# VH-VL binders against Probable transcription termination protein NusA (nusA), part 22

Target 1, 139 residues: Probable transcription termination protein NusA (nusA), of Halococcus morrhuae (Micrococcus morrhuae) (p15738)
Amino acid sequence: MRVTLSDTALRHIALFEDVTGASAVDCLVDDDRVCFLVATGEMSDAIGPDGTTVEQVEERLDKRVSLVENADTAELFVANALAPAVVHNVTISENASTVAYAEVDRADTGVAIGRDGETIETARRLAERQFDIDDIELA
Short names: E, the ipSAE of ESMFold2; O, the ipSAE of OpenDDE; V2, 0.75 times the mean of E and O plus 0.25 times the DockQ between their complexes.

## First folded at step 7 (VH-VL; framework fv_remtolumab_arm2)

Design f4 (from f1 with light chain S31N; at its last look DockQ between E and O 0.08; V2 from the best seeds 0.00; counts 0 for: pae E 13.3 > 2, placed apart)
Fold by OpenDDE, look of step 7:
Structure f4 (fold): chain C 139 residues (1-139), chain A 118 residues (1-118), chain B 107 residues (1-107)
Amino acid sequence: as target 1 above (139 residues)
Amino acid sequence: EVQLVQSGAEVKKPGSSVKVSCKASGGTFSRYNIGWVRQAPGQGLEWMGYIIPILGRARYAQKFQGRVTITADESTTTAYMELSGLTSDDTAVYYCARDYYGSGFDYWGQGTTVTVSS
Amino acid sequence: EIVLTQSPDFQSVTPKEKVTITCRASQRIGNYLHWYQQKPDQPPKLLIKYADKSISGVPSRFSGSGSGTDFTLTINGLEAEDAGTYYCQQSYETPYTFGPGTKVDIK
């Protein structure tokens, strides 16, 4: 699914690509943080040695930066979006709404949710944009 | 090598319209925005607007809204800027320039001189 | 719109001297500030992007710094060929705007 990017998102993607050399296919912009959806296979480039590359992006944006690696399937996408939480399985249910059920390791439930729910919220927003998933529930 | 080649100089009467073309080569046309910047004689640079060719969507400076139209043809990798209701204040060199979504204008056309005089 | 100002308006310098040009934005723009050099009868040339990022093919004597509202372009060891007008430009939001320019002349 191709999403319409805002001008702000496009500018941030441009900066991200210039700094990291990695491609970003989506970008969520909030007041205090930015999330980049990194092209599949380019996560290491985005992070850089010891995180130095993504730190440069944070410095330039003056915002916290999170990275999610893109994936070809909805299941893998959801798992990537909940990283670094260990996801054992993802099931996509298609009824009146499309819901992804992610089986997360019990010890990583907090990780999947993230501080103030940022991780799960970001995952939900990205999943909706990229795969038309209406909701993600932790199972 | 990326290159932007603009159409030739124009001499126009007040009230008429001018359409300047900008042919891009040496790169991926749809990956970048094409902006238009003008410069009156002895003056600074003024942004007029840009187009996102892949979307066919343009954004204009408020000063020129309703009077300027920026278009792009992906098949010919050419951008156009049409300015209507010309006055002597529109006498300037008009530049097209490539912009990767706000990362700066890294390639410029050679400029098109538009002279408006009665 | 975001207004950019530059200082000084003009300066005449001797070759090999250090040149400093300041650009100030009317509001915070992060690092969305770029520098251009323009010589007579030529289009502008991008020198620095995102405040301090170098451009391929631009001599290393050109550097940029700053963030937020205050930015600086520095030429370490001015060459005769560096004569021209220098502009800052913000891409934080539309409309994009340019500074008024700083003319650098060679003594």
Scores: ipSAE 0.007, ipTM 0.623, lowest interface PAE 10.0, mean pLDDT 93
Fold by ESMFold2, look of step 7:
Structure f4 (fold): chain C 139 residues (1-139), chain A 118 residues (1-118), chain B 107 residues (1-107)
Amino acid sequence: as target 1 above (139 residues)
Amino acid sequence: EVQLVQSGAEVKKPGSSVKVSCKASGGTFSRYNIGWVRQAPGQGLEWMGYIIPILGRARYAQKFQGRVTITADESTTTAYMELSGLTSDDTAVYYCARDYYGSGFDYWGQGTTVTVSS
Amino acid sequence: EIVLTQSPDFQSVTPKEKVTITCRASQRIGNYLHWYQQKPDQPPKLLIKYADKSISGVPSRFSGSGSGTDFTLTINGLEAEDAGTYYCQQSYETPYTFGPGTKVDIK
């Protein structure tokens, strides 16, 4: 309700839902990639056996696709957005800005950041849109 | 080598039905949509519908809703299109074609001529 | 459903000249637009997918451009074997639809 979807995002969500049978709550569209926020419990349907279903979405969009599972709390949401990195804890600090501090396993810091920072940037964008979180820091 | 081979030409009476087959070979049948497109004499291409064999889902153009049934048999790698309530306006060449979820129809059957006459 | 229009309906063109065919969609369809060539008594043949992506085995003289609602197929240096009818087709949403076609003849 509080998130406005662009025309492009709506069309991509429709394609995603038609191909996968899973529901998308949000969609981030960039020049070379698309990220879908997948309804809780529907990641397996979205991914498919050996990733074959999400590969079909990538082919039809002609863009890389990433998936994040939705959650009902900000803490779990942030942990989901940093997957597959192991997140031990998330603390939300609310001052002049709202910051999520994610305690990521030391071995997984690189995974949480992702190639060219894509994972943490995607996590930040989704967290801002869904929970008004201004930033995510790895603690 | 990917091939789509359709059943032979048919002459039908008004009010009857026709069922056209489309046998796929040389590729993975279940990974592709099979669409049906027709072309009346001297006219353009008209999409009728498709089936997603791995999901068993069919989708139809509104014009044909209620008259067309598209099915697929994984074991024989064959798709079928059945059109009922035929009129002379249904005289056309009927094509099957495959695509990867809307990436364009990359392989086409040879076409099946259906003639509807009294 | 999404309506596609094409122009011109017909072109008669001297070999080696440039051919330009346009396709317009009734709503924005991103890059989900494909081009086909059909010769008499043959099924259509895919030339360009996703507005501008080449297909293996299709001569490089064929190219596509555009996005959103306005798309163009270009034949740079028409050959005699290029005579036929050209169709655009959208796959943005079902039902998929085709343009009405553009016939290209050799003078």
Scores: ipSAE 0.007, ipTM 0.517, lowest interface PAE 13.3, mean pLDDT 87
ESMFold2 (binder alone), look of step 7: mean pLDDT 93; pTM 0.951

Design f5 (from f1 with heavy chain I52M R57T; at its last look DockQ between E and O 0.92; V2 from the best seeds 0.86)
Fold by ESMFold2, look of step 7:
Structure f5 (fold): chain C 139 residues (1-139), chain A 118 residues (1-118), chain B 107 residues (1-107)
Amino acid sequence: as target 1 above (139 residues)
Amino acid sequence: EVQLVQSGAEVKKPGSSVKVSCKASGGTFSRYNIGWVRQAPGQGLEWMGYIMPILGTARYAQKFQGRVTITADESTTTAYMELSGLTSDDTAVYYCARDYYGSGFDYWGQGTTVTVSS
Amino acid sequence: EIVLTQSPDFQSVTPKEKVTITCRASQRIGSYLHWYQQKPDQPPKLLIKYADKSISGVPSRFSGSGSGTDFTLTINGLEAEDAGTYYCQQSYETPYTFGPGTKVDIK
């Protein structure tokens, strides 16, 4: 696996896979929320009709759940992590630190940040874990 | 056909150690945790700990921390539980059981009776 | 450490009757609760995982319900072969723990 998963993350992934039939590549566990990095092409299975499958995962974990679709490149990965915000372009700068610059549609800046910054925070954590990206900045 | 086969019964003296083996077959050894659960005569089930063979990480119940060591050998698909400093309170049947990361113990070994007496 | 309690300690039940066993956790554990049956001199057998999910090869008369702290195992139409001891077990966090067991006898 690309990153080390905690025992708790592995337990939540097992429940997620049992409920959804989709695979998770990574899992971020917080006190009030869990984020699953879903295998490419399996988001529909994870979400289910009208979100009913992911809602069942939320009920069984007793925590809020968010989903991010995995990708093979850092640029697409960052764009996926900021979904549903429209991302026009992502540029990776590798100087003293590695920073992803995401050009987000003006109308979607709030969506990309998310409530209390949860979306951008989650995106940063996943990008660091999966691609060794130090930060994401919205252009 | 998934199967867990444990080593045979043992009679031990107080103060000694016991090492019980658990040979797994019919599945993918590295995909599952191997847990150890014991049951004293007439008593309920007591979780001792588990090992994640793919990562080599073990977790123990606090009661057994410092006395129990759980290991795995992927090349032989065998897990081991070693309990040291035995007393008569350790007389029990010791089970290994397979677990997919907390989804329940779906396959169990036949049990190994350990009797501690002078 | 999460403590599980079970009720009742013991039931003597006529065949074809309904058996209800409860398990209560000392804290919320979501649906991370599993049920086992143990017959004399045998290892336990998994009956229900994740509070209410069926296990292949387990008769449909066994069902589970509950979440959070209160969980129930139901045997709808007890058979003679169902005599034994039933345990709940949580996997929400390590150390995993078992309930003390509920013994079910046939009248």
Scores: ipSAE 0.765, ipTM 0.897, lowest interface PAE 1.1, mean pLDDT 93
Fold by OpenDDE, look of step 7:
Structure f5 (fold): chain C 139 residues (1-139), chain A 118 residues (1-118), chain B 107 residues (1-107)
Amino acid sequence: as target 1 above (139 residues)
Amino acid sequence: EVQLVQSGAEVKKPGSSVKVSCKASGGTFSRYNIGWVRQAPGQGLEWMGYIMPILGTARYAQKFQGRVTITADESTTTAYMELSGLTSDDTAVYYCARDYYGSGFDYWGQGTTVTVSS
Amino acid sequence: EIVLTQSPDFQSVTPKEKVTITCRASQRIGSYLHWYQQKPDQPPKLLIKYADKSISGVPSRFSGSGSGTDFTLTINGLEAEDAGTYYCQQSYETPYTFGPGTKVDIK
């Protein structure tokens, strides 16, 4: 589904694009952090050599920045959103609610969740916006 | 080349309204925001608001909220700024300017002088 | 709203001298700060965007620096044609706001 971006998100995307040369199709804005949904295939440009480009974005936004690479399928999208955790498989269950079940490497469960749950929260927010996924559960 | 061409000077009486047009050419109209900035004689620049033509959504400075209306016509690539309840304090040069979502106003109209006097 | 201040308010400078104009924001705005030049009876002209990004067609003698709350516009070797008023502007959040301006005259 197409989401309507806030003015703030649009301003952040504009800056992101100006700094990285990469495109962002979505942007989650929080008080202290921003997540960019990077166009498929443009993650390397967004990150830059040794992360220098995304670091510039952080500096210019004066916020922590996370990047998620977009994907054409919900399964790959969820896997990308949980990166750098290794996701072995993603199953989408469509019942009363649409739930993505992500089989994450046992050693990477904490990574998938992220500090204070930021990674899994961001993944859930993006998945809902982009694929109408109501929840993501780690398996 | 991108150009913004504004309508001509206006002389208005207090309490009346003024509508200034800004015709854009040479670029993709819907891709950018059109902002309005005014400048009273001998004073600085004051942001009034902007419109995102692609969304049809406008944002206004609180100072002008309820008194200013910014619109855009994509078919004619023209933006409009209407200011009502004019007073002498509204005497100024009004500029339209293009802005790519906060990247700075890279192109400006020539300005429209609006004089409010009894 | 975010308030921008500028210093100095006026400078009279000899040609070829270095000009420094500062802009301070009332809160942190990252790099969402732009610089404009305005000459009499003309609209403003964008000189620098995002604090330090150059604009095509603007002479290289113009440069910007800073982030957060403190920003600087530098003219390395003022030319006679550089006389005018310079404004900073923030686009961090609406309402967009401008600094009060710095007038630069040529001695």
Scores: ipSAE 0.918, ipTM 0.962, lowest interface PAE 0.5, mean pLDDT 96
ESMFold2 (binder alone), look of step 7: mean pLDDT 93; pTM 0.952

Design f6 (from f1 with heavy chain R31S; at its last look DockQ between E and O 0.90; V2 from the best seeds 0.00; counts 0 for: pae O 9.7 > 2)
Fold by ESMFold2, look of step 7:
Structure f6 (fold): chain C 139 residues (1-139), chain A 118 residues (1-118), chain B 107 residues (1-107)
Amino acid sequence: as target 1 above (139 residues)
Amino acid sequence: EVQLVQSGAEVKKPGSSVKVSCKASGGTFSSYNIGWVRQAPGQGLEWMGYIIPILGRARYAQKFQGRVTITADESTTTAYMELSGLTSDDTAVYYCARDYYGSGFDYWGQGTTVTVSS
Amino acid sequence: EIVLTQSPDFQSVTPKEKVTITCRASQRIGSYLHWYQQKPDQPPKLLIKYADKSISGVPSRFSGSGSGTDFTLTINGLEAEDAGTYYCQQSYETPYTFGPGTKVDIK
């Protein structure tokens, strides 16, 4: 299901694709940060040798950049969105709302949450947009 | 080969409106924005707005908000710009141009001269 | 809205010499800056996108540089056919804006 992109998101995707050669299927734009949802299998192109390609994107956007790899299933998608945290398992519960329960390695809880909660909040936004998941909870 | 062909020159009275067409060929119409840029005699370039055909959504420069309407017809691969409440300050050449989401206007129409006189 | 200024307004240049044109943005715009050439009675032609990215079919004597607020278009070895007006344009945010133009004549 294709999400609706803002004009700003489309502009950033165009630059991203021109610089990296990888495709982005979604883009979240904040004041100081941009997150690209990268097509499955294209993360290495987006990152580049020693991160030099994504660093170029950051320089050209004049914003911090994060990357999430797209996935065909909600479970793998949620795990990808919490990377680099080690995720052992994801289960999807559909009761009054749809919630993904991510079993994150105890040592990686802080990584999964991210600076000022940015990683977990980005993961929630992408999961809602792509899979209609209402929330992500860490185990 | 991508080509944008615009409708012919127009002479208008103050207070009226003008609708300029822009027929696109040789490319993927729905994947690109069609922007509108005008140039008054001896002056620089002024962006008016664009439409994203796949979304059917237009964005306008604030200066033209409420006076300009930009539309697209995917079945005919034609974009339109209508400007109302014309004054002599609207005398200009009006261009349509193709843009891939802010990557630069890579193809331009030939321009449509609109003259507003009483 | 983002204001672009250009310098110089006009320059007359001997063939084969180097031309430099500067564009300054009123705020940081990353690399969202494009350059166009316009000849009399013609629409503009895109020369450089994203500050320094080449365009297929544009002679290699045209190059761009800069990021943030200060940008430069360079014509390295001016040819007679390069006479015209050059514009910078930002696409960092809407409304897109153009610089006022730099006219380049052959001396």
Scores: ipSAE 0.248, ipTM 0.787, lowest interface PAE 4.7, mean pLDDT 91
Fold by OpenDDE, look of step 7:
Formats: C-alpha cells, sequence, structure tokens
Structure f6 (fold): chain C 139 residues (1-139), chain A 118 residues (1-118), chain B 107 residues (1-107)
C-alpha cells in the first residue's frame, strides 16, 4: 500500500506541513488544484481558525486546496473523502474489482460528486492509492 | 546537531573526473534530500542536482546531465557527487546541502574546492 | 528554467538602517522561495524559507514577504555582522535556481 509521491507532491506536502503544522500522508496535484490527505485527527489544524490556515496554503501554492482526512478503515476513508456529504454507510465489495458503495444522503449527492465531479474523482484517486479501491459508487 | 562533512580539496587535470563525498551525521539521512550546489570564484550559486535517498532517484540540472552523477549510501549516510569531463570552467567550491523536498537547504557542508588546471 | 533576478546588486548600508532586497521570479512560484546569507569563505546559511517562514536561530530582524513572482527580504536594523551576499532560491520546480545575489556592505 506504499504510495510513491512525486517530487512536486513532496514539495507541496512540505509546504503544507510548514504552514499548517499538520501532516499530510498523500497529495494529489492537478493543474489548478491540490488535495492533501491529512493525517487522522489533524484536520482542524490543517483547516485552521475559520479556514485561515488552509487559505494560506492555497495562497502559497496558488492553487485551490482540498483536504481529506485519513482513516484507518476503507469505509471511514471513503466517508471522509466524500465529506462534507453525509455518508450513512459504506460497503466494500471485493470481487474481480474492489468497489466501495457509499450510501450518501440524497440531499448531499451533489456535494459528494462535487464541482465538476472533483470530489468523487479525488475520492476515487485517493481510495485507489491508499486502499486499492478500484472504484467508488454512490448508492 | 546535524552536520555535513565533505571530502578535501581536489586538483584535477582537464578531462578527468572528480568525486566529492558528503558525510551526514546528527540526524536522519533518508528523510532528506542531498543537493549539490557549486560556486565558481567570485560567482553566484549554481544548483547541480539532488538525490532523494528514499527513492534512490537523482535529479540533475540540464547543464550537467550526462556529466554528473549523484549517489547516496544510506548505510554510511554519505552522498557523492561525481563530475566528469572536467574543464577549467568547473573550478569552483562544491557544496552539499540538506533539503527536505524543496523546503530550503537548511544545512550545508563546508564546501570542497575543486581546481581544474593543466 | 525559472530565472530569478535580484535588486539591488549591491547595497552599502549604515548600521541600524533598514535593508530591503527584492527577488523576482520569471514565473509564478507560489511561496517556494527561500533566502540565504553567505559570508566570505563560508557556505550559505538559510535565513527564510517559503517566502516568509522564520528559521530557528536566525535573528528576528530578518523577515521575508511576497508570493507569486515578487519577494522581499528585509533586515530591520542592519548589524555589522550582517555584511555578506544574500541569495534567493526557488524550489517550485527543478532545476532549482538561485538569484544572482545581492551584496550588502557596511558603511
Amino acid sequence: as target 1 above (139 residues)
Amino acid sequence: EVQLVQSGAEVKKPGSSVKVSCKASGGTFSSYNIGWVRQAPGQGLEWMGYIIPILGRARYAQKFQGRVTITADESTTTAYMELSGLTSDDTAVYYCARDYYGSGFDYWGQGTTVTVSS
Amino acid sequence: EIVLTQSPDFQSVTPKEKVTITCRASQRIGSYLHWYQQKPDQPPKLLIKYADKSISGVPSRFSGSGSGTDFTLTINGLEAEDAGTYYCQQSYETPYTFGPGTKVDIK
């Protein structure tokens, strides 16, 4: 399950950690956005008072920043990745492929998907990297 | 205390190669990158490359690609920089420096003077 | 590669005066800009990292600011021991590059 981070990701993580004091265990770098996988329990530090800390990271990176809190279990991980959408339950199906089925509150389906699908895409990418989950489907 | 101690001064002939060592102590070795920066007499700083020990991967400035090799031995916590095809333009002080994935070079070696002359 | 420029090239300053050194990047680099001080026959010393982050052991009179393309190193009350050459360096992408340096002399 070891993830190899790119040099760019590592540099972004270094900046993130210096700014927030929180640890990031993964980092997805896109052209206009960056997602940090924040160590479990350190999300509040990463966000900071009224989001001022993560805003500093955005400013320093000159990219939009999203945060996902890490978790010990795949189920909780998927739920965290779809936040702030309310996830009632996550079921992991392990067949030819590993698929996470997330029961999202109907009112939060759009939130789980995110702008241009960014939330669900990020969740899928992170889940693949961290838990070998091949896909996340909203149920 | 973190220290980087480099090998001694070198005098080389044109066309030869030089290999400079950088011994790290007082901290974790594999957690940081080791970069090499040189400085010609009276000139500025020039980044040559770095090695990421945990990845066993080095990156080089294009100017030196094919001519420089940066390696690291985790067992001895020593980084090496070998530069071949030396010319007088390579006369400089060569520094190794620790860098946490681009967070700045926080610790430096004392420098190694390499003189290339006929 | 990202080219860094500095201004001024040279500055002669009276002790206790404020010193300002600027560094400009050829492209946006966020805050991936660090400042170093180098004295004769010594290796560079990291002063500021990520544009404005202080370094332990560095006097508080040194501060950094800026983001994107324009950065500033400020010495609030120059001390005699601050004579030397100051370099900015970007780590936004490889190859890492340094500014040409700003020599600060004491009057």
Scores: ipSAE 0.011, ipTM 0.628, lowest interface PAE 9.7, mean pLDDT 93
ESMFold2 (binder alone), look of step 7: mean pLDDT 93; pTM 0.952

Design f7 (from e7 with light chain Q53R; at its last look DockQ between E and O 0.96; V2 from the best seeds 0.89)
Fold by ESMFold2, look of step 7:
Structure f7 (fold): chain C 139 residues (1-139), chain A 118 residues (1-118), chain B 107 residues (1-107)
Amino acid sequence: as target 1 above (139 residues)
Amino acid sequence: EVQLVQSGAEVKKPGSSVKVSCKASGGTFSRYNIGWVRQAPGQGLEWMGYIIPILGRARYAQKFQGRVTITADESTTTAYMELSGLTSDDTAVYYCARDYYGSGFDYWGQGTTVTVSS
Amino acid sequence: EIVLTQSPDFQSVTPKEKVTITCRASQRIGSYLHWYQQKPDQPPKLLIKYADRSISGVPSRFSGSGSGTDFTLTINGLEAEDAGTYYCQQSYETPYTFGPGTKVDIK
């Protein structure tokens, strides 16, 4: 479950931790976006009052930033990764592959997918890296 | 108390190699980049490369690729920079410096003067 | 590779006055810019990290600003001990690069 971090990810994590005081467990770096996997219980520090701290991180990276709160169980982790979409339940199915079935409020399907599929793809990448989950399906 | 202590001055002939040591104390050696920066007489600062000792991962400026090797020995908390194929253009003070993943070089060694002459 | 330029090359300044040094990057580097002071025959000393963030033990008269491509180091109320050469340095990507330096003398 231990992930490999690129030099760029390490640099972004260092800046994130310096600005927010929160810890990041993982960091996904894309061309125009960065996602930090924030240590459990530290999302409020990362976001800051009225979102001002995470906005500072965005300004300093010159990239859009998303945050996912880490969790100890795969089910909660997947729900966190799809936030702010309302997730009623997550079921993990293990057969030839491991698939998380997320029961998302129907009004929130678009939120769970995100801009150009960015939210669901980020969730899939983190779930694979952290829990060896092969896919996430919205139910 | 973080401290970086470098090996002593060297006088070298063209075509030879030099290996400079940088011993770290008073901090977590393995979790920092140890970078190498040189300064020719009367000139500015030039980054050569770094190593992340816990990962054994080194990166080099393209200008030095192929003739610089940066290594670390965690058991002695010592980093090394070896530069081969020396020319007079390599005459400089060579610094090691620590930074936390690009947050700025917060501690520097005292510098090692390398003079390349016939 | 990212080129940093500095302006001016040299300043001679009376004590207690303000010093302003500009660093420009050849591409956007976010806030991945750091400032150093170097006195003769000494290693550089980190003054400001991440464009504008304080370093413990550095006098409050030193401050930084900027992001993207344009950055400024300000010494508000120059002291005699501040004479030296000032460098900017980017860590946005490798190879890390330094600006050419700005020499500050006391008038």
Scores: ipSAE 0.825, ipTM 0.922, lowest interface PAE 0.7, mean pLDDT 93
Fold by OpenDDE, look of step 7:
Structure f7 (fold): chain C 139 residues (1-139), chain A 118 residues (1-118), chain B 107 residues (1-107)
Amino acid sequence: as target 1 above (139 residues)
Amino acid sequence: EVQLVQSGAEVKKPGSSVKVSCKASGGTFSRYNIGWVRQAPGQGLEWMGYIIPILGRARYAQKFQGRVTITADESTTTAYMELSGLTSDDTAVYYCARDYYGSGFDYWGQGTTVTVSS
Amino acid sequence: EIVLTQSPDFQSVTPKEKVTITCRASQRIGSYLHWYQQKPDQPPKLLIKYADRSISGVPSRFSGSGSGTDFTLTINGLEAEDAGTYYCQQSYETPYTFGPGTKVDIK
């Protein structure tokens, strides 16, 4: 499904690309945080040495920044979106709704959820936009 | 080299409309926004709006809402700005300028002088 | 809308001197601030983007700094050809807005 980016998202992507040299294919904009969906294989460029590049993006945006690496498959995408939580397996169930079941390492459940649920929420939002996944459930 | 070439000077009566064209060459038209900025004699720069050609989506300054229309033709790589209900306050040089989604206007047209007088 | 102010309004400077122009935004805009130079009867020219990032073809004597609300354009060693009006512009949100401009004259 084609994602329609807001003007704000486009402006943030432009800045992100200018600072990092990496490409972003999507951008979730909230009041206090921004998430960039980084092109596959370009996460290291987006992060930079010791995170200095992404920190620079945060400073320039004046918002917290999170990064998710894009993927060609829904399974890998969900795993990437839940990083740095270790995801052992992702199963996509297609019924009346499409649900991704992510088997997360028990020790990383909190990581997958994230502070105030930000990680899992961002994952759900991106998965819906990029793969028409209606929900992500941790298993 | 990227170039923006605008249409020629216009002299208009109050209440009429003006349509200025901006022909882009030397780059990827659909990759950038085309903004319109005007400058009254001896005054500063005023943003009017921009269009994202690839999306066909335009944004306007509230001051010009309902009176300005910005369009783009990808096949001819030309952007247009039409301003209606002209008054003497609209006398200005109108510039088109290329903008990569808010990264600054890196290329400008030569400007189009629009004079509104009775 | 975001209002930009500039200081000073006018400077008369001797060649080779340092020129400093300040731009202040009515709210925090991160680094979404750009600088332009305009000479008489010419369109503006982009000098600096995103507060401090250089533009190809612009002399190195031009530099920018700042973030949030306060920004500065610096010309290290003014040349005669640098006479003109300088504008800041924000692209943090629409409507885009420009500062009122700073006129730089050569003594």
Scores: ipSAE 0.912, ipTM 0.960, lowest interface PAE 0.5, mean pLDDT 96
ESMFold2 (binder alone), look of step 7: mean pLDDT 93; pTM 0.953

